# Designs tried in a protein design chat: VH-VL binders against q9nrl2r1430to1533. Part 289

Target 1, 104 residues: q9nrl2r1430to1533
Amino acid sequence: GGVHELSAFEQLVVELVRHDDSWPFLKLVSKIQVPDYYDIIKKPIALNIIREKVNKCEYKLASEFIDDIELMFSNCFEYNPRNTSEAKAGTRLQAFFHIQAQKL
Short names: E, the ipSAE of ESMFold2; O, the ipSAE of OpenDDE; V2, 0.75 times the mean of E and O plus 0.25 times the DockQ between their complexes.

## First folded at step 17 (VH-VL)

Design b96 (framework fv_nezutatug)
Fold by ESMFold2-Fast, scan of step 17:
Structure b96 (fold): chain C 104 residues (1-104), chain A 121 residues (1-121), chain B 107 residues (1-107)
Amino acid sequence: as target 1 above (104 residues)
Amino acid sequence: QVQLQESGPGLVKPSQTLSLTCTVSGGSIDYGYTWHWIRQHPGKGLEWIGSIYYSGRTDYNPSLKSLVTISADTSKNQFSLKLSSVTAADTAVYYCARGPYTTDHYYMDVWGQGTTVTVSS
Amino acid sequence: DIQMTQSPSSVSASVGDRVTITCKASQSISSYVAWYQQKPGKAPEPLIYSASYLYSGVPSRFSGSGSGTDFTLTISSLQPEDFATYYCQQANSFPLTFGQGTKLEIK
């Protein structure tokens, strides 16, 4: 817990945002583009929201930050069938995150 | 299922501040949604008062001339409306509502039952 | 502010009738219009968003169309539970604004 972990969180979010597979996760899903998303997903989240929380020092523990990132991936896999480009991007980005999160 | 419930005084005197609270159940005041206040004057249509996002960002109807304050208490799962210097024209049914968070379009998909407020002496 | 104008202000109809309600925006709002149904003493219930998409659980007899400034709500075969007031709302920009309402009454 503490300040050094928050600095590491910013670095991890930047690496996630820059990854080729971040495109489904950069911003909240549009209800217009995906009409039933908010009927299925009750706790929507995206990298821009997580980055805002990091910048405002809202994560007190590494586990809280990791939980929000994992929620983002969980939402992706709950909504998107496994054969979709969204689910495939999510799988690759989650694997990348797990490697980077070992630094926490 | 998410539900919204308005509460507050049914009667307010002219010049006082009206205070209403919306309690959210079956969901949380968290990322993904904006939270709105709407009112309906007797026998008339709907008027949007304003909204708040989790971050504390507010948007208000300019017609209310800075008489409105909306705040959120995420620890209590509530958001609130304060309308200052009320007159008989503020007599209405007040609704709270939830909409998906977006930056370019604004829908409200869950509404409370409404609470009646009468402004009289 | 974007003004939303509904017509007619009231319409009388019978069960089984096709009913159309129109809504005009004072400036282009793309497809960003919602429609609501309100029964006496009840909160408005969302019917349609983005001009033509039905909310979950809304009967298929309801449909919406339009873009830009002119929008229409249609009920293809009116049922007893459809007698209510209907409102359009522009979702394009703040302040959010509603039409004046159209009261659908029993003939």
Scores: ipSAE 0.000, ipTM 0.556, lowest interface PAE 15.6, mean pLDDT 86

Design b97 (framework fv_nezutatug)
Fold by ESMFold2-Fast, scan of step 17:
Structure b97 (fold): chain C 104 residues (1-104), chain A 121 residues (1-121), chain B 107 residues (1-107)
Amino acid sequence: as target 1 above (104 residues)
Amino acid sequence: QVQLQESGPGLVKPSQTLSLTCTVSGGSIDYGYTWHWIRQHPGKGLEWIGSIYYSGRTDYNPSLKSLVTISADTSKNQFSLKLSSVTAADTAVYYCARGPYTADHYYMDVWGQGTTVTVSS
Amino acid sequence: DIQMTQSPSSVSASVGDRVTITCKASQSISSYVAWYQQKPGKAPEPLIYSASYLYSGVPSRFSGSGSGTDFTLTISSLQPEDFATYYCQQANSFPLTFGQGTKLEIK
């Protein structure tokens, strides 16, 4: 159970972090650099926060882990227009995630 | 482990408003998913009605014009469909579904069991 | 709107047969097609997304292929539980549209 689930979540987060397209997602968007981000995005999240939740065993179900990753991608697409480098990186990384998540 | 369940009246009179609710369990509707309504007419295929994201953003099938409204109630973990001025052509099984929110493609990975709506006098 | 046309409308087959269903889009949709299986009285169940990727739990006898306008769903060795109606869906643009369905029946 729990041990296999934690290993799977940790492995997937590590693979996402190592992916070339992870750069928009590694940590929370800076309020100083992007002041209007938090006016638009009401539930900010990033890979470093998700990784911390995995390490603290806060995900009881694979669906909870998947929900946080999908929230991260949907925030990207909500804030960034379709043709931006952020949205394109998000599209590729989300596709990679969907393939890897089949192992969960 | 997310589950969706449709509810609403099985019988609606012509010209009235059809109101359906989808109750979500095992997940939250105010997360990064798109929530859809699809219907299936007797003996026919599937027709996408529209979708809602938790921000209140909606997308509707243009063939249904301004007759459709989709809304979300995050406190109840529900989203709903209102179809105004119904006719016999609106008789169908209505499904709610979830899909990931993406920039360029839209799939539906979890479906409710469907609710039958008959429009008759 | 992008129109999805399925062929054939129905096919009769026996357990163990290889079955192929095709779907044509009225314009290019890249690889953005999904396939669903629907049994009588039940909701559609997702089988395939992005033309060729199986959803978790879908048996490996199901496979999808194609890009652009022409797409194929193949069942390599038909099982009794596979008799159902199959639908393709274009996921490329709004409004989302489905094929008319292919009914797979026992010979």
Scores: ipSAE 0.042, ipTM 0.730, lowest interface PAE 6.2, mean pLDDT 88

Design b98 (framework fv_nezutatug; at its last look DockQ between E and O 0.33; V2 from the best seeds 0.00; counts 0 for: pae O 9.6 > 2)
Fold by ESMFold2-Fast, scan of step 17:
Structure b98 (fold): chain C 104 residues (1-104), chain A 121 residues (1-121), chain B 107 residues (1-107)
Amino acid sequence: as target 1 above (104 residues)
Amino acid sequence: QVQLQESGPGLVKPSQTLSLTCTVSGGSIDYGYTWHWIRQHPGKGLEWIGSIYYSGRTDYNPSLKSLVTISADTSKNQFSLKLSSVTAADTAVYYCARGPYTGDHYYMDVWGQGTTVTVSS
Amino acid sequence: DIQMTQSPSSVSASVGDRVTITCKASQSISSYVAWYQQKPGKAPEPLIYSASYLYSGVPSRFSGSGSGTDFTLTISSLQPEDFATYYCQQANSFPLTFGQGTKLEIK
């Protein structure tokens, strides 16, 4: 992982956070509001955790960063039925991510 | 970089169970992806066999209904295919592949090199 | 199941030619089609996803277009390394299905 990759990760995570469809992904799912979530999802993650990992230089390779973002989307689609607003937002945000990730 | 490698017997007898394993390196199979098995019959096109998600859930091609089992061994970072009651029609090159887990579409962006399986007595 | 039909089954062309391969889905699949290139004895290599987006490292002479049921792969100026079999894949629903393949041969 080079300096270019770290700068690119910061830029991309900021763009994801600022995207209109980021709202389901900004923070971890509340166990109070969604009590069965953590029974189903074994590796919870959210954009605030990924941002912290980027800022601490914990991603050595682009593939590690991509893996965490994909995990976030996979958790969304595993938990939420396709016709929910969460899944629809996730579908659009993931498509945006896939285009941006080709540049990494 | 993620790499996938197929392994298993090159020759299987009719009526036996074919067992193939895909070994994944450079990434983890329990980490947010969909893992696929695809085959290609001699001189023909590609046929999707089935998928296993990072959660362990599976989807299978209905044309192979009740003959296919896909499983994962996260401790070995492997996922495997079992085809029961094989015939000469199961002679093919078998590929494993990875794709993103999405809400409405399924692509395969990383493929193994393929392993040839011949079903004959 | 969604059937994917490619046309033509084979095409002969010369270096420098523009080549177009078509793929038709039996049902609407939006833009959820991928294209793969396969050389003899090798695994398929992804070229295009979501009808028109190139994977990283794929030469710009490759382009994809279409939506709904009709899709095309175009090679604007054929190079020697492009002689291969090309497959489309619908990514919309299970079971995932591929076209029968188009073999691109030298004239």
Scores: ipSAE 0.469, ipTM 0.851, lowest interface PAE 2.3, mean pLDDT 90
Fold by ESMFold2, look of step 18:
Structure b98 (fold): chain C 104 residues (1-104), chain A 121 residues (1-121), chain B 107 residues (1-107)
Amino acid sequence: as target 1 above (104 residues)
Amino acid sequence: QVQLQESGPGLVKPSQTLSLTCTVSGGSIDYGYTWHWIRQHPGKGLEWIGSIYYSGRTDYNPSLKSLVTISADTSKNQFSLKLSSVTAADTAVYYCARGPYTGDHYYMDVWGQGTTVTVSS
Amino acid sequence: DIQMTQSPSSVSASVGDRVTITCKASQSISSYVAWYQQKPGKAPEPLIYSASYLYSGVPSRFSGSGSGTDFTLTISSLQPEDFATYYCQQANSFPLTFGQGTKLEIK
């Protein structure tokens, strides 16, 4: 049959999703459950959206992919105080991402 | 791919306001990064002046806080520095720079070319 | 504020030499140190982040080490293009602060 092949971007997104600290980033924050989020965060993004953009070949440059991942972390740090579980998870996942991104 | 270029007057008189602009190309200033102003004094080396976040929030060096304003114009993809009441001590090369937002752990991964500002009568 | 003290202020060396530059923080900064190279008349260029990680495109002869207060930049075999001034930067907390620089000159 057919062979499933992953791009470098897809492989990195899968690694991020599988990481224990991915839980704040898997999908967009609920507007109903957290209504003030979208007053503060103007460019929401999450791993499921980034993964879909990879699957649709919407990233033409590696820098575009990296920018979306960094935006995801920046939104977390902008909305959440440093001592929150979300910010701590973001710090650890971002450090993991910076190491993995060197393999691109 | 992202590039930064400083612009502004090279000579400023004491007590005036120094005004510099950083033009960003190959990336957007409202897209997840933190943007910095750093200056380099002839004998003291590099000094961080302040930063503006993609969101518009700012942080300033406490030694300069009452004198400094950093602002952004997203429609022109520029961010700017204003430093009031300058003295000869403000003579330096001024750089703009970019880095990822990492919860106060900032590394500058792209720098502008620098612009020399002299403060003299 | 966290002060970063570099040593030496200047070093004269030959192509092929091993060069070591140190940076001492006035308090613990974990591994949150960056290193920059600056050639005369040019902007600083990033070399190392988080004490030991090389930026993409930086030659492998550069290495960084340290944690806590004491940090080292090493050039294992000096090349002609490495003659420059080197700065460390603590990235642990605001205000961000830099060492005073180490000028590496050709013998």
Scores: ipSAE 0.566, ipTM 0.869, lowest interface PAE 1.7, mean pLDDT 90
Fold by OpenDDE, look of step 18:
Structure b98 (fold): chain C 104 residues (1-104), chain A 121 residues (1-121), chain B 107 residues (1-107)
Amino acid sequence: as target 1 above (104 residues)
Amino acid sequence: QVQLQESGPGLVKPSQTLSLTCTVSGGSIDYGYTWHWIRQHPGKGLEWIGSIYYSGRTDYNPSLKSLVTISADTSKNQFSLKLSSVTAADTAVYYCARGPYTGDHYYMDVWGQGTTVTVSS
Amino acid sequence: DIQMTQSPSSVSASVGDRVTITCKASQSISSYVAWYQQKPGKAPEPLIYSASYLYSGVPSRFSGSGSGTDFTLTISSLQPEDFATYYCQQANSFPLTFGQGTKLEIK
């Protein structure tokens, strides 16, 4: 992993953020709006956090970056029922991610 | 890049148990994905056998449920298929595949090359 | 179980032709359909998911459309490497089911 991989991570995060279905994932869930979220989700994460980690070069391996993205989706599906807009958006965004991640 | 590879005996006797293993490389059997077994009888279409999740949960085709067991060994990055009491109808190319974990919708975005299993005495 | 019926079962076409393959679901499955391409002796390869989204690396001549029960895979200008068998798959509910396949042959 080097500058190229970090750049790839940056690009992918940008693409994820720009995706129409990124809205549930742009930032951490508000404890005020969702009081029980952090009682259920023990490893919260969001695209802004992942972006910061990328910018700080915290990802040494592609697998680490992928793990955080997958964690983000896992959290979504754990908390949100299938028929929710969040879960549906997550489904589509994750599919998009899996396609794009093939380029890493 | 994630790759899947099926392995196991290519020949199984009738009434015995077909056992296959899918080895995952370039990625891990973890959350975010679901893992599938699909088969294709010679000259025929595709039949979903079952799926396993990182949690160990399984879903099976009802037509095969009583005979199928899918398991995973995350320490080996493998998941396996066992089909008991096989007959000639179980002769097929068996594929393992990966798809995104969505909770309710399942696609197969990465496939193994497939392994041929013939049921014959 | 949800039945996926493809039409036609086989089609002969020439390079450059526009080819359309249809898949009909026995009940509404929203847009949860995938299309796969399979060449002889090879594993299926994904083309489309969610009815209309192309996987990375899939040529733009491939397109998918439809919702509810009727779905279509279109190849706008057939290339030599496109001759294969194509399968639709419903991803809406278990058991997952595939269409019977459409064999695209050289005319």
Scores: ipSAE 0.011, ipTM 0.665, lowest interface PAE 9.6, mean pLDDT 92
ESMFold2 (binder alone), look of step 18: mean pLDDT 91; pTM 0.944

Design b99 (framework fv_nezutatug)
Fold by ESMFold2-Fast, scan of step 17:
Structure b99 (fold): chain C 104 residues (1-104), chain A 121 residues (1-121), chain B 107 residues (1-107)
Amino acid sequence: as target 1 above (104 residues)
Amino acid sequence: QVQLQESGPGLVKPSQTLSLTCTVSGGSIDYGYTWHWIRQHPGKGLEWIGSIYYSGRTDYNPSLKSLVTISADTSKNQFSLKLSSVTAADTAVYYCARGPYTVDHYYMDVWGQGTTVTVSS
Amino acid sequence: DIQMTQSPSSVSASVGDRVTITCKASQSISSYVAWYQQKPGKAPEPLIYSASYLYSGVPSRFSGSGSGTDFTLTISSLQPEDFATYYCQQANSFPLTFGQGTKLEIK
């Protein structure tokens, strides 16, 4: 193993993953736990998928990376009512993302 | 980069319905954002009219709720405002704007150039 | 509805001056205030969100502060391009409401 220098996108994803409010976003929503999710959300995404795309150098433009992160938050707010812990976590994490994305 | 462009009639007669369209380019109205209508009366400040989210959910200014309808056409990448029974008080510059969708706070980060509407006989 | 009141309604200043504009909400809005700059004949341009965070590309001479009901926009060293009308907006609840505006004019 060697020292690896993370890209700006990878550093931002790592910061999102480590944030206290990342718990609704770490992995795709379980069909078993939330059976109606995939009836409502047509383009599911999560931080583990975005991180994999970053590691494979699939984002050619910063806007493509930002669009995937925003899709993740949009899915959260589409599915979850305003008063849920998921929606509240999403609101705080999205605000954190907008601050960090200014460094891109 | 995302751009918004308003279009519609520059002159509307009292009691008629005002119809405006906002065309979005460089981005999609499908996900991630709430789309707003704001107006500015001559020589005055800004008034929020209402908003629409991808799901079709709308929020309207209570002062205008019985008169206003906002709709979206995702296939054309457009959203529209209809304001019924207009009066001279509806003379204003009308802006469309984009903001992130959140559950407890609402910002507008991209604005159209605005279109002038005059209500006069 | 939450009323937003700006002070002053107009201010005259010179290039290099520190300018402060205040915005007061009729009830607590936490930190959920935005600031906009508008030049004659143009759309409002976003400056600040969540009371203190600058939008990308906004010069560092702009800063915001406050929480609850009292908010401030400061320009630390006024430049010629800063002469404009400034608006605050509460982002806490519907209907969204704006202050009446502060016109910043050449002294």
Scores: ipSAE 0.000, ipTM 0.568, lowest interface PAE 14.8, mean pLDDT 85

Design gg1 (framework fv_iluzanebart; at its last look DockQ between E and O 0.80; V2 from the best seeds 0.79)
Fold by ESMFold2-Fast, scan of step 17:
Structure gg1 (fold): chain C 104 residues (1-104), chain A 122 residues (1-122), chain B 107 residues (1-107)
Amino acid sequence: as target 1 above (104 residues)
Amino acid sequence: EVQLVQSGAEVKKPGESLKISCKGSGYTFYDYWIGWVRQMPGKGLEWMGIIYPGDSDTRYSPSFQGQVTISADKSISTAYLQWSSLKASDTAMYFCARQGYDLKGSYYFDYWGQGTLVTVSS
Amino acid sequence: EIVMTQSPATLSVSPGERATLSCRASQSVSSDLAWFQQKPGQAPRLLIYGASTRATGIPARFSGSGSGTEFTLTISSLQPEDFAVYYCQQYNNYPLTFGQGTKVDIK
């Protein structure tokens, strides 16, 4: 990995954050607001954590970055029923991610 | 590395408006909650509210809901606390603080600004 | 709201001695409890979060323990710079609440 790869991860995270469907993913779910979330989700993650890992150069391979983004979507679909606004946003954002990830 | 710098002391009269600021540096400002805490002279700490600058999600303590407005401008890494009409009882030190987090969804104040002293008297 | 009660209000101790500060929550806060130090004219400084995790840069003489409703901050060998007011704070439920503080004074 190099500077180009780190810049590409940062650009993709910025595009995900700016997407209209990013709202469920911007920050870690608060356990005060959603008390049972951490009983169900054992590997929590959010876009702000992924961005911090990018900024600290913690991703050595594109596959590691992609795995964290996919974990984020997997958690969304595990916790949220399919008919929820969260799950619908996740479905659309994941499709957008798959198109953008082709640039990596 | 992480630093929160607050605006300077204010001396105001009852009925005046005021907006104080808290500028973050050394981290990605819009990725962390910022809270406001009041400390009246000789008293302890009171939580007022928090804001997530990335999406403007805001939560207030019931005691401060409607008394103050919390806002943020992520483009200049600055959070604000404002009053439309000050009262003598608003005389206090006001601190801003960043919330760190754990991977279980808990948020705790990890870095604090130096405080802004607000004095309201006739 | 969850009420946080600290004891004692004032603790007098000599340099080099151990100080033990207590914090009680009116209902369980799990381990969502932080300890802060505040010196006159200064902002609070995070010492402990998660009831027992020492914050970055905090000396090993500071330790926290407890869970649920009963919490303790221990300073094992008090240094001159440790004379301050100490606050506990719960972040388990809104509104977030602080204890009234324990002032650690020189004996």
Scores: ipSAE 0.777, ipTM 0.918, lowest interface PAE 0.9, mean pLDDT 94
Fold by OpenDDE, look of step 23:
Structure gg1 (fold): chain C 104 residues (1-104), chain A 122 residues (1-122), chain B 107 residues (1-107)
Amino acid sequence: as target 1 above (104 residues)
Amino acid sequence: EVQLVQSGAEVKKPGESLKISCKGSGYTFYDYWIGWVRQMPGKGLEWMGIIYPGDSDTRYSPSFQGQVTISADKSISTAYLQWSSLKASDTAMYFCARQGYDLKGSYYFDYWGQGTLVTVSS
Amino acid sequence: EIVMTQSPATLSVSPGERATLSCRASQSVSSDLAWFQQKPGQAPRLLIYGASTRATGIPARFSGSGSGTEFTLTISSLQPEDFAVYYCQQYNNYPLTFGQGTKVDIK
């Protein structure tokens, strides 16, 4: 993609990525490391993919962008038990997202 | 257009250190794995390792673990491969390559740098 | 590690003829198999990924098939620019591994 003026979606993605609890979400889960992930998660998504969609202007509505972010968290909670570091990070990051999303 | 541009050819002596680079453009550099592949003269391709610039997650081939260091500076969209002490046997062409991905968690090299020739001799 | 074995080592083919290259994995790699073309003095170029999907810009005469441990790259009608070395590579497990290559030269 080309150079764009930083939109609200772009800014929010940047903030999510910079958050300390973003580490489970930066990139797609590797099938090599988690062989059963894609047997369970049918709509995989990560922040790098969401950023790409933003860059390509694929989100026409804020609700579409929010849906993808929520899907990302949903996938995390579906695959990871509540007591895992991933789920705990997801919980905190989602709370942060909900606050920031009010600006959209 | 996705491009990977590598640093120029190197001529070194055994024992010298070396750091070669690979600069990505035309895409969000820190959102894609980038790897290094060795090709000794007249030989095939050897996977050395990969790094995800977004979080510096790095994976090495067992054959190259401890022999080289892979790093990245996402602020300038550049990945590096370095040696602390070169050997004659390090003489080879070194390619960097981006890993694209599918939505099934698989990553494949889709774009390659032009290669950096490293010659180590007394 | 997963060992990738290509055959034949050298394939001599006349222009316009079909070329069939084989790649075998020592264990299943599912469909996580890529094919690359490399010409002298150049970087490898991705031809096929996912065992059977052509990369962007790759001519239709290139096709990949197979799954598990047996894979095939087919060039339906060899063109002059197709004479090169071809590598298969699995990306199903670490370490990622390449076949030793098949050289396609002119008969």
Scores: ipSAE 0.878, ipTM 0.944, lowest interface PAE 0.5, mean pLDDT 96
Fold by ESMFold2, look of step 23:
Structure gg1 (fold): chain C 104 residues (1-104), chain A 122 residues (1-122), chain B 107 residues (1-107)
Amino acid sequence: as target 1 above (104 residues)
Amino acid sequence: EVQLVQSGAEVKKPGESLKISCKGSGYTFYDYWIGWVRQMPGKGLEWMGIIYPGDSDTRYSPSFQGQVTISADKSISTAYLQWSSLKASDTAMYFCARQGYDLKGSYYFDYWGQGTLVTVSS
Amino acid sequence: EIVMTQSPATLSVSPGERATLSCRASQSVSSDLAWFQQKPGQAPRLLIYGASTRATGIPARFSGSGSGTEFTLTISSLQPEDFAVYYCQQYNNYPLTFGQGTKVDIK
């Protein structure tokens, strides 16, 4: 990916973080705070990690960036029952992401 | 290059308020937990608490709950430790430190500030 | 609260020799253990995290081992700059706790 794609990834992460429903995704889930999370989720990811990977130019293809964000939502739905605040926030943020990702 | 730069030494009297600071640079400040650690003269290290500046999620050691306030201003990449009323027993070196993480959800202190010496005497 | 106990309290070692520092947790902390070095008038420096992973820029003479409740920091050939106080710290549960330190002195 070129400089234009990396700028677009940065901007998309900024938009996701600013969204009201980003709160379950801002930081990697703490093992202390949620002890069983890592028994269930084996490929953890969060917006802070994705931002770091964008800053370090670790995404070579737009598909790699999209895959990490979709993994983030998939983890949310796998761990959290549909009726939880976390899963509802994930549903709304994912819908927002799909709209914004059309810019890529 | 990750750096944490703390405010300068303080000499205070019992009962006075104090707010010391820790400014982070060389990384995305609001994406990392930052904590405070006390070291009393000639003693070991004591964890006081941590804050995630991105959402202000704050956790205190039971020993320091209600004794200090931990806060952050992410717009200026700065964390704070604050007392409303200092005691002589608050005389110590205070360090801020950033937490790195692993992909198993563990957080560990990876970079430290230089320390702020607080002396409280009357 | 998980109590971290270090031994020995002081360790006298000649330069070039091997130093072995022990850290015991009052209950299992899995591999959530870090080692720090602190020289007089300085901040702690991270040496080892995850019980055995060296932090960036830490010389290979520093190694960590152990899991559960027993942990070891080994300095394979002490250099003059290695005389300091060493702390272990668990980050498996709140409150985060440090050992009381092991002072490594020149013999």
Scores: ipSAE 0.704, ipTM 0.914, lowest interface PAE 1.2, mean pLDDT 94
OpenDDE, second read of step 18: ipSAE 0.875; ipTM 0.944
ESMFold2 (binder alone), look of step 23: mean pLDDT 92; pTM 0.941

